# Ledger of designs, part 11: VHH binders against o13842

Target 1, 320 residues: o13842
Amino acid sequence: MYETRDLTGNAGKPVDTNPWPNNSKIAVSFVVNYEEGGERSLLYEDEGFETFLTEAGLMPFPNRPVRERSIESCFEYGSRCGFWRILNLFKKHKVPFTCWAIGQAVEKNPVVVGAMEEAGCEVGSHSHRWINYEGVPPETEYEHIKKSVQAIQKASPSNSAPRSWYTGRASLNTRKLVCQVYKDLGLPQPFDSDEYNDDYPYWVADPLASKPGAEDDKGLLIVPYTLEVNDMKYAVAPGFCNSDDFYTYARDAFDVLYEEGLEGAPKMMTIGLHCRLTGRPGRFRGLQKLMEHITSKEGVWVATREQIAQAWSAKHPYKA
Key: E = the ipSAE of ESMFold2; O = the ipSAE of OpenDDE; V2 = 0.75 times the mean of E and O plus 0.25 times the DockQ between their complexes.

## First folded at step 4 (VHH)

Design p13 (framework vhh_7n9e_1)
Fold by ESMFold2-Fast, scan of step 4:
Structure p13 (fold): chain B 320 residues (1-320), chain A 123 residues (1-123)
Amino acid sequence: as target 1 above (320 residues)
Amino acid sequence: DVQLVESGGGLVQAGGSLRLSCAASGFTFSNYAMYWGRQAPGKGREWVSGISKSGGSTAYASSVKGRFTISRDNAKNTLYLQMNNLKPEDTALYYCAKPSGWYRSSDYTFDYWGQGTQVTVSS
């Protein structure tokens, strides 16, 4: 009933002493989660309202299927204000991010996709709804994956489908279904980010292969995500109380990985952000300070996840 | 037996345009997504563009986005790639490709490739 897990990875050894462009010592992936309009709500015919990852999550609410305007407006802050504040910071520093875009959120506010493309950012998919897909029927999840890809592509001025994929709360069927949808739509296989277990991209068996290691196994590239350097900790305990907590933690994580890179083990680092969390002015100060710290260092490559995936796979092709 | 025959390549100046065609036979073209890939000297094969069975969905590599347009004519079993504002780095052998059916991945690896058509972009 459980998938086999690789507990060894590269056994603590550097995979490559020079994996990134221009002899960079660290690849930094900023991720912006665009989820507002995709959360659980009676407005979207769900059985209840969302309480997870919002500053309103600790308020007392009735345990009944009702609409909660406080929660609704907290999500709306992300799309109305927080997204734009974050985007403007990245434009000012002329560095990109990758967006995890919820398909339904994009359908409700498609202007964000064109804005990100204009700024040189990557728009990836965060599936169609911001829900737990565990227990969702495979046929329903297939439709959600397809709808998310189509919603992002339709909103894209360049008609671009997302190359990077992240579900978060994935089912056991998610990876295979994502690959199947991309195949059915004539798209290249996506780069999968639904793992938190390493500081390097790595390969897994192609979920559409007849079996792992078979002739038809072309691999699937994993680009790991993070729960560690993630502003979700503003909303979960024990977490971040103020912008200095986020900044200090993220800075220290960056410094450790950067120092390891200088010592011959360059890696990637991911920083996870949410429009309604870090997009708030008080929390945003921590991101500004982090951006200044990261961009002040020599040998740092701030890149989209697609760029990181392409650089890695060019040097480390899949071997079955 | 599957056959894919590319045409339309050639020598062009930077900033120029070319239209590539791929004639498909030996399979039901309208039942398969189709891809364009390329291989530059000294480099591996890379995916350039893809198009769904119906033509309703398309995708492009970031390096060609906004400059290249993929299309298909299912009545003529033909795949096209319109290439505008060509750059020296677009110099490569261009292939059309199809996946080998339901269980095969479709990244930069394909079951069936044509012979390719050479595109050379001079400075």
Scores: ipSAE 0.000, ipTM 0.272, lowest interface PAE 16.7, mean pLDDT 87

Design p14 (framework vhh_7yz9_2)
Fold by ESMFold2-Fast, scan of step 4:
Structure p14 (fold): chain B 320 residues (1-320), chain A 122 residues (1-122)
Amino acid sequence: as target 1 above (320 residues)
Amino acid sequence: QWQLVESGGGLVQAGGSLRLSCTASGFTFSYYAMGWYRQTAGNEREWVAFISTGGSTTYADSVKGRFTISRDNAKNTVYLQMNSLKPEDTAVYYCAKLSGYYRSSDWTFDYWGQGTPVTVSS
């Protein structure tokens, strides 16, 4: 069954002229995707290997059920080197990020969760596998969601379940299944990031409610993500060729939103990063320059998505 | 290890007052913005008040005019003075370091300890 989309939002008007702590003019969400070990591979009993969002994606490989060690090592760079390089930058600047952690990747390298928690970063869920969930049976997807949440909580020294959720390549069933799993596990409802349609958080109807606006509708908070200010463009058209392309694009996006904030319309900004992409030294220079630019400005709040969600919902509770 | 210890909660009648305290250890307190959050059973933690390193304050609309956040850097303590308490203020109150970076301030957000329960009757 297909539902209509909201094309209006807030009709171009600011929802709040002072939504963030300490009169901040912009909330900045850096996101680190931790996917290495969750991709399609014969090592994980999949029918083939993954090339998407790696340097290896530019090379022709046979579509056969074989292992490709070059591709395996491209993903391994993310977990072995890129993750740690990125984490050390955020530790140096004493600002946090939110991680989209693939459950299977966490199971294979659980030390990254404790390292992120020690650095003050948030570990969110990116489902169990780094795959397209379209066409996956609902019962299978339910088990993947549950396994992801449990894997992250088990790896967490504080025994914390992920509060933020992002699938990316979601099915039409994903949002309802995520809410059902969290309910079944006795966890508070997650903050959903599987939207790209706005520059501030907003509420939707609770997918577990009998109908939108009913008495059992407690809402679901959306914290929008980005595919635009995202280092995936190093690997996909129209593309970034060098670190200055990423830096210039992200800087300009930040400057526009920051200036709008100074003019009475403060918003949030998301910057998406991948350990095996921006974690490479040449690309990493662009992130260093961006961090220096963002931290040079007054009235900037660099925060986790959970912190942004909590600040927003405190001022803007759901009204059915 | 960073630690925040909340105290000062208890039972109070509607219209009454309480002062909550949060003592910090394991970090240079004067360098961090601080905040108070509260949580009722079955609900998410909600923000109550924030105070910057320089003493600037911000409040949730539900408590504005009734609650006052303050800090004493010499004692590594942040306070929440709660006046004109309502039954709706009943919650467990948590102290937190705020996450963020500004040219003149550096702040991180974290929850530590058990919180302090506040029950407002009447």
Scores: ipSAE 0.000, ipTM 0.163, lowest interface PAE 15.7, mean pLDDT 86

Design p15 (framework vhh_7yz9_2; at its last look DockQ between E and O 0.01; V2 from the best seeds 0.00; counts 0 for: pae E 22.3 > 2, unsure alone 64.3 < 65, placed apart)
Fold by ESMFold2-Fast, scan of step 4:
Structure p15 (fold): chain B 320 residues (1-320), chain A 122 residues (1-122)
Amino acid sequence: as target 1 above (320 residues)
Amino acid sequence: QWQLVESGGGLVQAGGSLRLSCTASGFTFSRYAMGWYRQTAGNEREWVAFITKGGSTTYADSVKGRFTISRDNAKNTVYLQMNSLKPEDTAVYYCAKTSGWYRSSDYAFDYWGQGTPVTVSS
């Protein structure tokens, strides 16, 4: 009926003592969520409006299906200002990030895809809408996945389909549907980031295989994401009150993983960012400080999730 | 298996021009940033020029205004047009698939070609 969970992983032991290029001691993945224009709104013919992960999350609003211009403008800050502030920082440092791009948001502002490609960044998919896919019919979710991939590829000057996938609020059907859409579109299988359970990429069975370990099982590479080192905590309990809270937490997480890497257990680290959250000037200071800290260290590889996935799979290919 | 093949090197007089080519196989070329590096005997490789998948270019100060990097995604090829060559440009030139960032070079690299020698006479 439902897949079980692996509680063991590698039993706390190092998977590889030198998994990254150039003897790097840590692989760092910065992720920028591009969600603005994909949220629930009557403007997009949804049944209501969205307050989640905005400054307006604590404000009282009427419980009725109306447009809320204040909320709409909070999301618009991300696309109008925050995205560009973040992109300019990464361009200045010549550091790449991976974007989780919502398909509908891309359709409404396609210029962001070309801007990210020019900067050497990866554009991944965050499905079509910024919603909870639990309870969405599989056929509807299939169409959303397909629309997301096609919207990103159409907006791409290099005609690139997204190689990295993250839904976030995924259904039990999401992983299999994503693999099916990519197969139906004739695209190479994506790298799945809808797990938060490890500091290394790892393989799972291909959800389209007849059974795990069968001859048709090509594997699926998981590149774990984070809710822990994530600026969503500016808007979600336990919360970050100021930019120094974000910086201190992210810096400490980096330092722990970096030190473990120096001691013979190099891993990956992910930092999750949102255009309308960290893109605000006061919060943005924490990202500037974090960038300076991370880029000051030797043996640090900052890479896109696609690059991390490819480096890992080259050294650790799937064995069916 | 990834493969990068450089060509176009040779002997040229100071003030002359050369065009280097690097043809890629075994990967989707249009998805990757590409760079040119050079190395003299006994020294480490130094970065020369870089081009993103979207076509944005960056150059080392020593070659800025004289060298131009470009790409042709239909031919899976990256080029380095070298003008106003100087004896100090004498080196083996390497094409590299660049991926990510690290402090020591602004760009991480994970695959190199075999190189093409360039000799500039005085």
Scores: ipSAE 0.422, ipTM 0.757, lowest interface PAE 1.9, mean pLDDT 89
Fold by OpenDDE, look of step 5:
Parts: C-alpha cells; structure tokens; sequence
Structure p15 (fold): chain B 320 residues (1-320), chain A 122 residues (1-122)
C-alpha cells in the first residue's frame, strides 16, 4: 500500500465546487489530541520518561530509565485543566471538535468521553499508547488498536466505537491492522487520518482487499491531518514562541483556504490541538482568538471529522 | 533499551580538530535521522547538525563549513567531525535520535546520550 506515492493528487484542480452542507466555503475540523496518561513512563513499564512534546522541549539531560515527575505532572495538567478549558470554549461557541483519544488515557480518566459526547464532539482513537509504533511488533500493535477501541467504547455513554482513526507515529502496518481489528470486532470500517498530503478527503484501496480494484475492495477513506497548523509547534524548535504565533499562523491558513472557497474551491482545514499545550492559559488565548475569527465568517462549517467524512463520501463514493 | 553513547570529546586548542562518535543500540539505527546538540552550563541546548536516514545533512549557521555530520549504518554510529574549533564551541555535545514524528524534516528528537565534553582553549 505504501509502495508507491501519489505526488500528483488532483493536479491543482478543484475536486468539488460544493462539497459541504449549506454551500459552505470551508469545512473546519478542530482536533483535540487527548494523550495524557498514555505517554511514556516507567510507571507504565516503559524504558524511560516522555521526551516528546513536553514543556522541557530539548531536555538538558539524557533520557534515563527514571521517572520524571515534572513531565508527568505537566501531562496531568492537560487532563485536569487543559482539556476542560478547551471543551468549555467549544461549548460556549456551540461548535464541535474531534478528539483523538489514547486508549490508556481514557481508561485513566473515562469521564472525558461522556463530557465530549454531551458537547456534541466526536471521540476517535489515537491508539492505546502514545508511542512510536514503528518497530513495534504487529501483534502488539494489533492489541493496542483493539484495546483503544474497546476502552473508548466502554467509556462512551452511548457505547459508541470510534470511527476516526489517527495513530500519528504509525508503522507501515498500522493502516491494515486498524482495518483488521475493526473487522474482527464486527465494527464498521473507520476512516484514516494518518496522512498530511491534501486539502480534501480522498480514497485509497482497502488494505484488506485481495488486491486494489478487486471485488472485495471497498476502499478506505482518508481525511488528511496537519502537522503545521498544530499546537505541537509550541514544543518544537523552531516553533511557536507565544499564542500569537499560533493564532496568526492558523488565521492565515484559514484566510487562504476561505478565499479559495469563495473562488469556487471549498476545502477542509484542520487545526491540531493538545490538552497540555493549548490548554495552558498562556497559550489558550491564541485558540480563543482563532475561534472568534473563524466563527465570525459566513459560510464556515465547523464540523467533526466524521461529518466531513460523511459529507464527502455521500458525494464522492469509492469507485474501485 | 535505547542507548546512545558518545565519545571523542576532550581538550583541544583553537584551530584544532576533534571527531565525535555516537554508537547506537536498541533500535534499528538505519530507520532514524540522527543529530548532534551541544549545551553549555546555564544555557539551553542547541542543535548543531542533523543527518537524515537518507544521508542528507543540515547544520547550524555557527558551525557551517567547519563541522561535518556523517553516519555508518553498518556500525550503528553517527559522527561529528569538528574542524577549525573555536573557544565558543566549548560545550557538552549530545547525540540524539529522532522519533520519526516529523518524518519529512526529521527534526523531532526524543532520545539523548550522556554527552561528551569538548573544551577548546584559546
């Protein structure tokens, strides 16, 4: 499946002049990554403490097989405070987001799933652990996928399984394993967001098909994500130094896409968020300003990724 | 278990050269970009050089033309050849492994060695 790359896409042509409901000029997808409690820690029998997307940035000391309580505590802020601050903002503006939740994190704080559902948000899966799955045995990753789905479904008051999937640091096995797990669990096929390469959803061959284009090829929908309009940039260098950096970058991205929509090419925009990052007061202001900017415009559809997937699939069904 | 072990640091006179080595274990070395960082007491760690899994290199402006990063996948080792050393190059140098998160740029590092000290005397 990954043996070839499509570097052409739509060759700069609009795919659909009116892909979204109510003739919307842009579909905006906010994504909240809920990872707190799934990060690396000796507490979870990992080899060391988490060093990715932390307040420390580049650590002044090497990673060692020790617990770093300061890092753990910062993650806890995400689940204890940051998440709720973000959720309340979306509730205030009466718009939804999509959550990609780490299974283990949900197990440790299951109340967040009900809160999101009540607010009209979508809860997707971020796998079970927040780790790099490259190099992880497929059997282990399979179990992690399964556990994450089950954890989210169990925590859901509606007993809803996640339909949106995003691993992030995925392996070459991830896409196929995800589809296999869902099939094995008797669940509908999810859509995949482990791509960053388009402004539109698009189809790929069903990884479980005998071969692409075969009768059993039902396709797999890709809803692209983003690593640039993403608050992860607070934790990387060069990156966002303050909330204005995040706001202005996201605003500019929105404005460009919105203008293209007005010109007859409505696209989707993704904004990536993390509870422990944007959830901090010093960074939260950026999200507030962004929300005001986006919601002040006419013809903006703030949607869950599932809604985007549904809208796209309805007009653009997979053709093997 | 991931391990990065740096070596080759020491005392050198200004204008001199050193070659640092970092030997990796516990992961598939060839899959990951590697980097060198340096840190002085009381200051933030700064990046010095990166090398992708494909062998593409990137350098900080302060070391361009003087330092060369390279790798030997067969030996699971990344090197930093430091020429024309200056007193301002004095620091503890750290080897780093990428997480692969930003796979296009390979600039997200999530594991570090113990460091090797480099002192450049005037």
Amino acid sequence: as target 1 above (320 residues)
Amino acid sequence: QWQLVESGGGLVQAGGSLRLSCTASGFTFSRYAMGWYRQTAGNEREWVAFITKGGSTTYADSVKGRFTISRDNAKNTVYLQMNSLKPEDTAVYYCAKTSGWYRSSDYAFDYWGQGTPVTVSS
Scores: ipSAE 0.000, ipTM 0.196, lowest interface PAE 14.3, mean pLDDT 91
Fold by ESMFold2, look of step 5:
Structure p15 (fold): chain B 320 residues (1-320), chain A 122 residues (1-122)
Amino acid sequence: as target 1 above (320 residues)
Amino acid sequence: QWQLVESGGGLVQAGGSLRLSCTASGFTFSRYAMGWYRQTAGNEREWVAFITKGGSTTYADSVKGRFTISRDNAKNTVYLQMNSLKPEDTAVYYCAKTSGWYRSSDYAFDYWGQGTPVTVSS
């Protein structure tokens, strides 16, 4: 796995066939990360409190083995307020998002899954805990993957298992383990978003095949994500100072890709959101402006990652 | 109440032709893009062809040049003309529509017909 790197991709050429329905000039994936309740805490037997993507900014001292209620309270804003504010905006504009849901967060607040399904959104998996999996033993990561799928499916009124996958802070084992769990559960292989390296979905060899190109190689579809057009930049440096920074940057990224689509090279774009970050009223204004901009244009397809994956696969099947 | 009814399936010899129809009711047909899909036993549903509101068409590579999708808005019907049929075209064929709001950009298929079986004998 990862023995070589593909630095070439399409070598700057547009793909042969526009996969987007109705000859759309761009496919736009909004992603809402639902992480609240899965973050590090002594309550969950972790070594310390959560320090990543928090309102506390940079910590002046090393983390220590205590509870930090202020940080926990900020996460709770995401689940209590931010999630609902964001969901209501998408319902108002009648467009869907894909949620990457942390399994433990779902277990602690399962009503969010039904609310998203009712609104026409996709609920994918963000694994079971919101932690760095690099140092986690493979058998433990396997169990986390399985537990997250089962937690989401159990909370689902339609009994739907997630089809889209993103770990984020993944190990070199993650991709193969995810595919193995889905196979062992008798589920279709998920669409993998643990890449950041293109403006199109693309195929890689099935990690579970006997070898690349073998008869059992069904391929694995990669649907790239983003750390760039992402509201995490409110909480990292150098980043967004106010909602206009977010809006302007995301608008400009959209406009570039949209213009490329008008010129004959239609692409996809992802916009990453976090309930506790953009869900704050002052930051939320930036998302409102972006939504107005995107939904007012012709030839724009706002879709879930599952929809994008299916449209792509239909027109660009895997060639082992 | 939305309804899609597929018809025209059956048994045909390899190299033959069939024309599938899908008649829609309960919605303003001309406002929606339509598609055809197929499913063989034990496999996931496979996209076959797509037609926009304006009549632009696209096809899966496996059927390109052999299948033609068309629509008749006056009859609320979408067609799939299937020529030069092969045994691997054997499947249940499904008609589908999108949510239909191009300006909302929600292209997801949100309604499926019951399917019409096609068997191509060698």
Scores: ipSAE 0.000, ipTM 0.099, lowest interface PAE 22.3, mean pLDDT 87
ESMFold2 (binder alone), look of step 5: mean pLDDT 78; pTM 0.788

Design p16 (framework vhh_8dlx_2)
Fold by ESMFold2-Fast, scan of step 4:
Order: structure tokens, then sequence, then C-alpha cells
Structure p16 (fold): chain B 320 residues (1-320), chain A 122 residues (1-122)
């Protein structure tokens, strides 16, 4: 897998057929990452505590493998406050969205999956732990994928397994292992979002096929994610300092893609959110403004990633 | 051309259950969130709930314990299951198609059916 790189894609050409319902000019995907309780901690037998995508830079920390309660509580803000604030905004606007949930975070707070479903949210998997999987043995990663799927399904009042997959810090083995786990569990193949390279969904060869293009190759759909229109930039320098930085950047990205759609090239856009980042009141204001801007435009389709995947597949089916 | 045809209404006694159906045609049913809305005599429209393509549902909190929405994409059919019906549930029930676009204060639906009348009386 990944023996070659596709640097061409569609060579800048518009798709032959508008994939979006109602001749929509843009498909907009809001993604809420539910990660709190899945981060590194000595409490979970990891080597140390986690500071990535937190306010950690504002405080000194000991240079020892200890628990850091201040940072743990920063993560807990996401599950205790930020998630609910974000959820209520989507409920108020009746806007579809996708939540990517870390399996261990769900195990420690299963009520959130029921809340996601009540809000009309698609629940996808963000693997089991919020870690870099490049250093993890394939057999261990297989078990993590399996535990994530099972944890989400167990917490789901509708007993639904996640259809969308996103690891984030994936290994070169992740895509094949995900497909293998879903096959072994008797579940339909998921949609893979661990790519950042396009503004359209696209197909790749099925990693479980005997070889690319073989008779058993039914394809795997990629629904790309983004690091660009993502609130992680509040925590990574140089990034966003205030809610207007996030709003202005996301608005401009939306406007560019929307205008391209008006000119005959309808695309998709993803907005990535984190409960402990945008869920903070000062940052949250930017999301409220963005929601109002996006919903004020005609010809905009706000959809779950599963809806986007289904719409794309209907108009642009896999051809080996 | 988009068509939505509701069925299953009629006269029903208080305390009973009823299942309404909506047959959809003229669009890719599996790609849209679908909604149920009702209108009681002399009242405005009341949103009941919706179901996304994933099967996830979102309900009006006032009605959540009374209703269940489901869909069958293989037959392009939307369902509304109602339990413990009361006289106040007397209304014309509509199914509605929405592309997933919402304005801040509005219920924006692309298309509505003609409705099916449910009368709850002894």
Amino acid sequence: as target 1 above (320 residues)
Amino acid sequence: EVQLVESGGGVVQPGRSLRLSCAASGFTFSSYAMHWVRQAPGKGLEWIGNIYTSGSTFYNPSLKSLVTISRDDSTNTLYLQMNSLRAEDTAIYYCAKLSGYYRSSDWTFDYWGKGTLVTVSS
C-alpha cells in the first residue's frame, strides 16, 4: 500500500456531474473531534502526560513521568463543557454534523454517544486512543481499531457501528487494518478520512483486494479531511489568536470554494473542531459567526460525512 | 419531479398506536435527511423530528417520548411511529425533504407532501 504517490488527482478539472443533491454549490462537513479521556497519561499506563492541542504552553511542567492534573483538567473541560456548548449550537441551527469519537474517551463517558445521536449527528470512529500510531505494532493497532468500533456501538442507543473512519496520526498499516477489522466484524466497509490532499472525495483500490484492479477490488472511498480549516490552529503557533482569526480564515475558505461552485466546480469543505478548543467561550464566538455566514448562503448543503460519501458514490461510482 | 405521498392516517381511538408512511420518488432518497411535520386544526406547523442518512434521529423535545422515526432506503419509504395517541395529536401529518441546509431561525424544506389526516377521537 502507498508504493506510489498520486500527484495529479483530477488535474484541476471539474467533476463531470455535480455530486451534491439539489444542484448544491458546495457540501459543508462540520466535524467535532471527541478526544477527551483518550490522551496520554500515566493513569492509562503511558510514559507521560499529553500537552498536544491544549493550553499547556501557558504553564511550566515538571520534567518527569508524572500525572499533570492541570493539563488533565484542560482536557476534561472538553467533555464537561465544550462538547455540550458545541452540541447545543448544532441543535439550535438543526444543522447535520459528524462526531469522530476516540474509543477510550467513549468508554469513560458513554453518555456522549447518545447525546450525539439525539442531536442527529453521525458518529464515526477516531480509533481507540489519541496517540501517534506509527510506533504501534500492527497487531496492537488491530485490537485498538476493534475496541474503538465496539465501544462506540455499545454506547450507541441505536446499536450502530461507526461508518466513517479517521485516525489522524495514522501508520502506513492503518487503512488495511481498518478494512480487515470491519470485514472480520461482518460490518460494511467504512469511508476513510485519513487524507488531506483534495477538495473532492475520491476512490482508491481496496487494500484487501488481491491486487489493485483485480476482480475482487471493489474500491475504498476517501472523504478528505483538513488541517487548514481546523481549530487546532488556536493551539499551534503561528495560528489563531482570537475567534475573529478563526472566523475570518474559515469564512474566506468557504467563500473561495462556494464561488468555485457557482462557476461550475462544486466541491466539499470540512471544518475541524475540538471540544476543549472551540468549546471555550472566547473561541466559540467564531463558530457561531461561521454558522450564521454559511447558513445565510443559497445552494449550500450542510451534511454528515456519510451523506457526502453516499452522494458522491451515487454519481461517481468506483471504476477499477 | 419530486413527489412525497403520505399514508396511514385515519380515525383512531385515544391510547392507541399508529404508523404513518411516506413514499418518496423523483430524487435520490438515500442522500437526504427526511422530516415529519404536523399541523393541528387552527394551529401553526409543528416540527416533529428528522432522520439523517445514517439513521440517526433528532426529535422535538416535546414529542420525543411519543414518536419514533425510521426509514427504509431500499423502498424509498419514511415512517413515523406514534404511541399513546391523545386528542391533541389530531392533525394533518406531512413528510418533508430537506437538503441539510438550515437558516438560523427557519424551517427550510425543499418539498412537502399533501399530508395525511389523523383524527384521535372516541
Scores: ipSAE 0.000, ipTM 0.153, lowest interface PAE 19.4, mean pLDDT 87

Design p17 (framework vhh_8dlx_2)
Fold by ESMFold2-Fast, scan of step 4:
Structure p17 (fold): chain B 320 residues (1-320), chain A 122 residues (1-122)
Amino acid sequence: as target 1 above (320 residues)
Amino acid sequence: EVQLVESGGGVVQPGRSLRLSCAASGFTFSRYAMHWVRQAPGKGLEWIGNIYKSGSTFYNPSLKSLVTISRDDSTNTLYLQMNSLRAEDTAIYYCARTSGWYRSGDSYFDYWGKGTLVTVSS
């Protein structure tokens, strides 16, 4: 896997001058990360407490193998308050999002899956635990992938398995293992979002094929994600200090891509959100302003990642 | 190829009930939210309601007491049950699939059926 790197892409040229439905000039993917209850804790037999991407993690806590209730309760705010605040905003505007759902978090609070389906949102998989999978044995990661898919499907009122996949802190084995699990479960191949390298979907060789371009190569569709327009920057210096920082940055990124779309190069844009970060009232104001800005424009398609993937693959099928 | 085919329209007396059907093909029906929309003669489109993958329904408040939307994913069929029909319910009724949002406050409809005519008259 990854024997070569594609540094060229489409060499700065538009892949398609009209790729989106209804002649839309930009496809916008809002992503809500649902991680609360999947983070590191001694309660889950991890070696220590979570310090990554939380307000409490920015404070000088001693690094000891103990539970930290301040950090745990900051994550609990995400599931208890922040998720519902964000979902209500999307419901009011009748605009969908895609969720990256951690399997263990879903197991501990399955009601969120039904709530998202009720709102017309997509529930994708964020693997089983919110951890770095580099160094995790392949057999263990395979079981985590399987558990995540099954947990989401079990919690789904429509019995739907996740179509979109995002690990985040993935290993070099992750893509092949994800494809293998989906095949073993008899599910259609997922859309993979563990790339940050472009502003439109693209195909790669099927990692389960005997070799790239072989008769058994069905392709794998990549729907790129983002670390740029992502509220994680509230927790990482020199990131966002206030809601206007997030709003201004996200608005400017949208405007640039939207203007390029008007000039004949329509693309997709992703906006990454976390329930415990943007779900806090002060930060939430920036999301409200961004929603108003994006929905004020003509020729904008706000869609789930599954819908974006389906529209793209219908117009650009894989050629082995 | 994606197709939506409405049926069940016709002439009905005021105060009676009618059930419309929409047969879907060419896509995984169970993965999509579905809508009913109508257009009365000389009027614009009026949203009736929708049903999500979970089976949860939302209705136009002016119509909620008079209509029920349901789905059967095993047969890829969407239904609209209408009760206490009035002359002003005369319209072409459309089945529509939503794949996202494209206007402020509006649902995005990427595929529509041809419609089925309902005439409420004596």
Scores: ipSAE 0.028, ipTM 0.528, lowest interface PAE 6.7, mean pLDDT 90

Design p18 (framework vhh_7d4b_2)
Fold by ESMFold2-Fast, scan of step 4:
Structure p18 (fold): chain B 320 residues (1-320), chain A 124 residues (1-124)
Amino acid sequence: as target 1 above (320 residues)
Amino acid sequence: QVQLVESGGGVVQPGRSLRLSCAASGRTFSSYAMGWYRQAPGKQRELVASISTSGGSTNYADSVKGRFTISRDNSKNTMYLQMNSLKPEDTAVYYCAADSGYYRTSDQYEYDYWGQGTQVTVSS
């Protein structure tokens, strides 16, 4: 056991005063979670159904493992309506997002991958199923990672494998297994987003290296994600009640980071979205407001996570 | 629902200042994001300045940035546009606009409520 946690980071100092292209003062990563069709359901031969991050919590459901069409239809809204509403907004503004795509959801609706590529968006992997991987055997998780990568690549008109990775509810084995699958498939190492601890990318030791700092340690780039500026708060307490709660919170977070950027400390910001949450019309208004606010400012770079990772690593290559 | 009434327009010489006011009635004023638009003869309506519900965020068109200041007083249910260093190109009818919780930085979406407009003429 060599793993330790870094509580210091850069000790409050700017890591770089000009890390982004064109002297941009902030890099903004919009993330769209495409999960619908990957959740737990008896329809998919699971032992029970999923209510997490849906309006299903507003209805009394029995705690028995039975099919619930109400819950099934809450997820289906994301794939049928919400995804397309969100994609059309980004197309209208000519800015990209990065998608966390669940492999099983892609298998059930592959047309979304081609639509995102046509719009200039990045399709990343959210593993194969929308489940908690804690307690899943490593050999099973390895197969899930492999299936996810292959499902996305098969659905891609450009035959592109996902460059960015996010599991969310990851096991302690996830990072190493992801790197192993990519190596076994002959793919370049992915950018890992399963951290929430900073406002800029950073390096960790390669989990496939013999030990940290060894000659075979090529590093692994972390691009932090967010649970803070995330529409999941519409579904979890203390939460967001209306679109203005989301807009006001996300706008204030953007304004703080943007102001820090103007003062010589440019950073990245992530905004997490779900097709079945923000894709609903009442909540969608908050995203429209946020998009107008962000795109109205000078020196803002709205980019995919892959573009952010590449820009960062070019200026800050790994040093063991 | 909100009703908007503009005041403070008039004829002024180049380089002078005017202060426009927009008085709101109806629902709680603090629940509305607000903006000023203008329309010159033969031109499309354009957004001049906008302000959030709290007044904590403001936006300005490049043509007026540094010369115009938007503000609001929620206790008086009034929004203001302070116009300094006025130019002949600023001649237009100025409209107050309000939307429930949403302030606009783009002309792609219309505000829900509009005033009748107030004329500003900058000439020698």
Scores: ipSAE 0.000, ipTM 0.104, lowest interface PAE 21.6, mean pLDDT 87

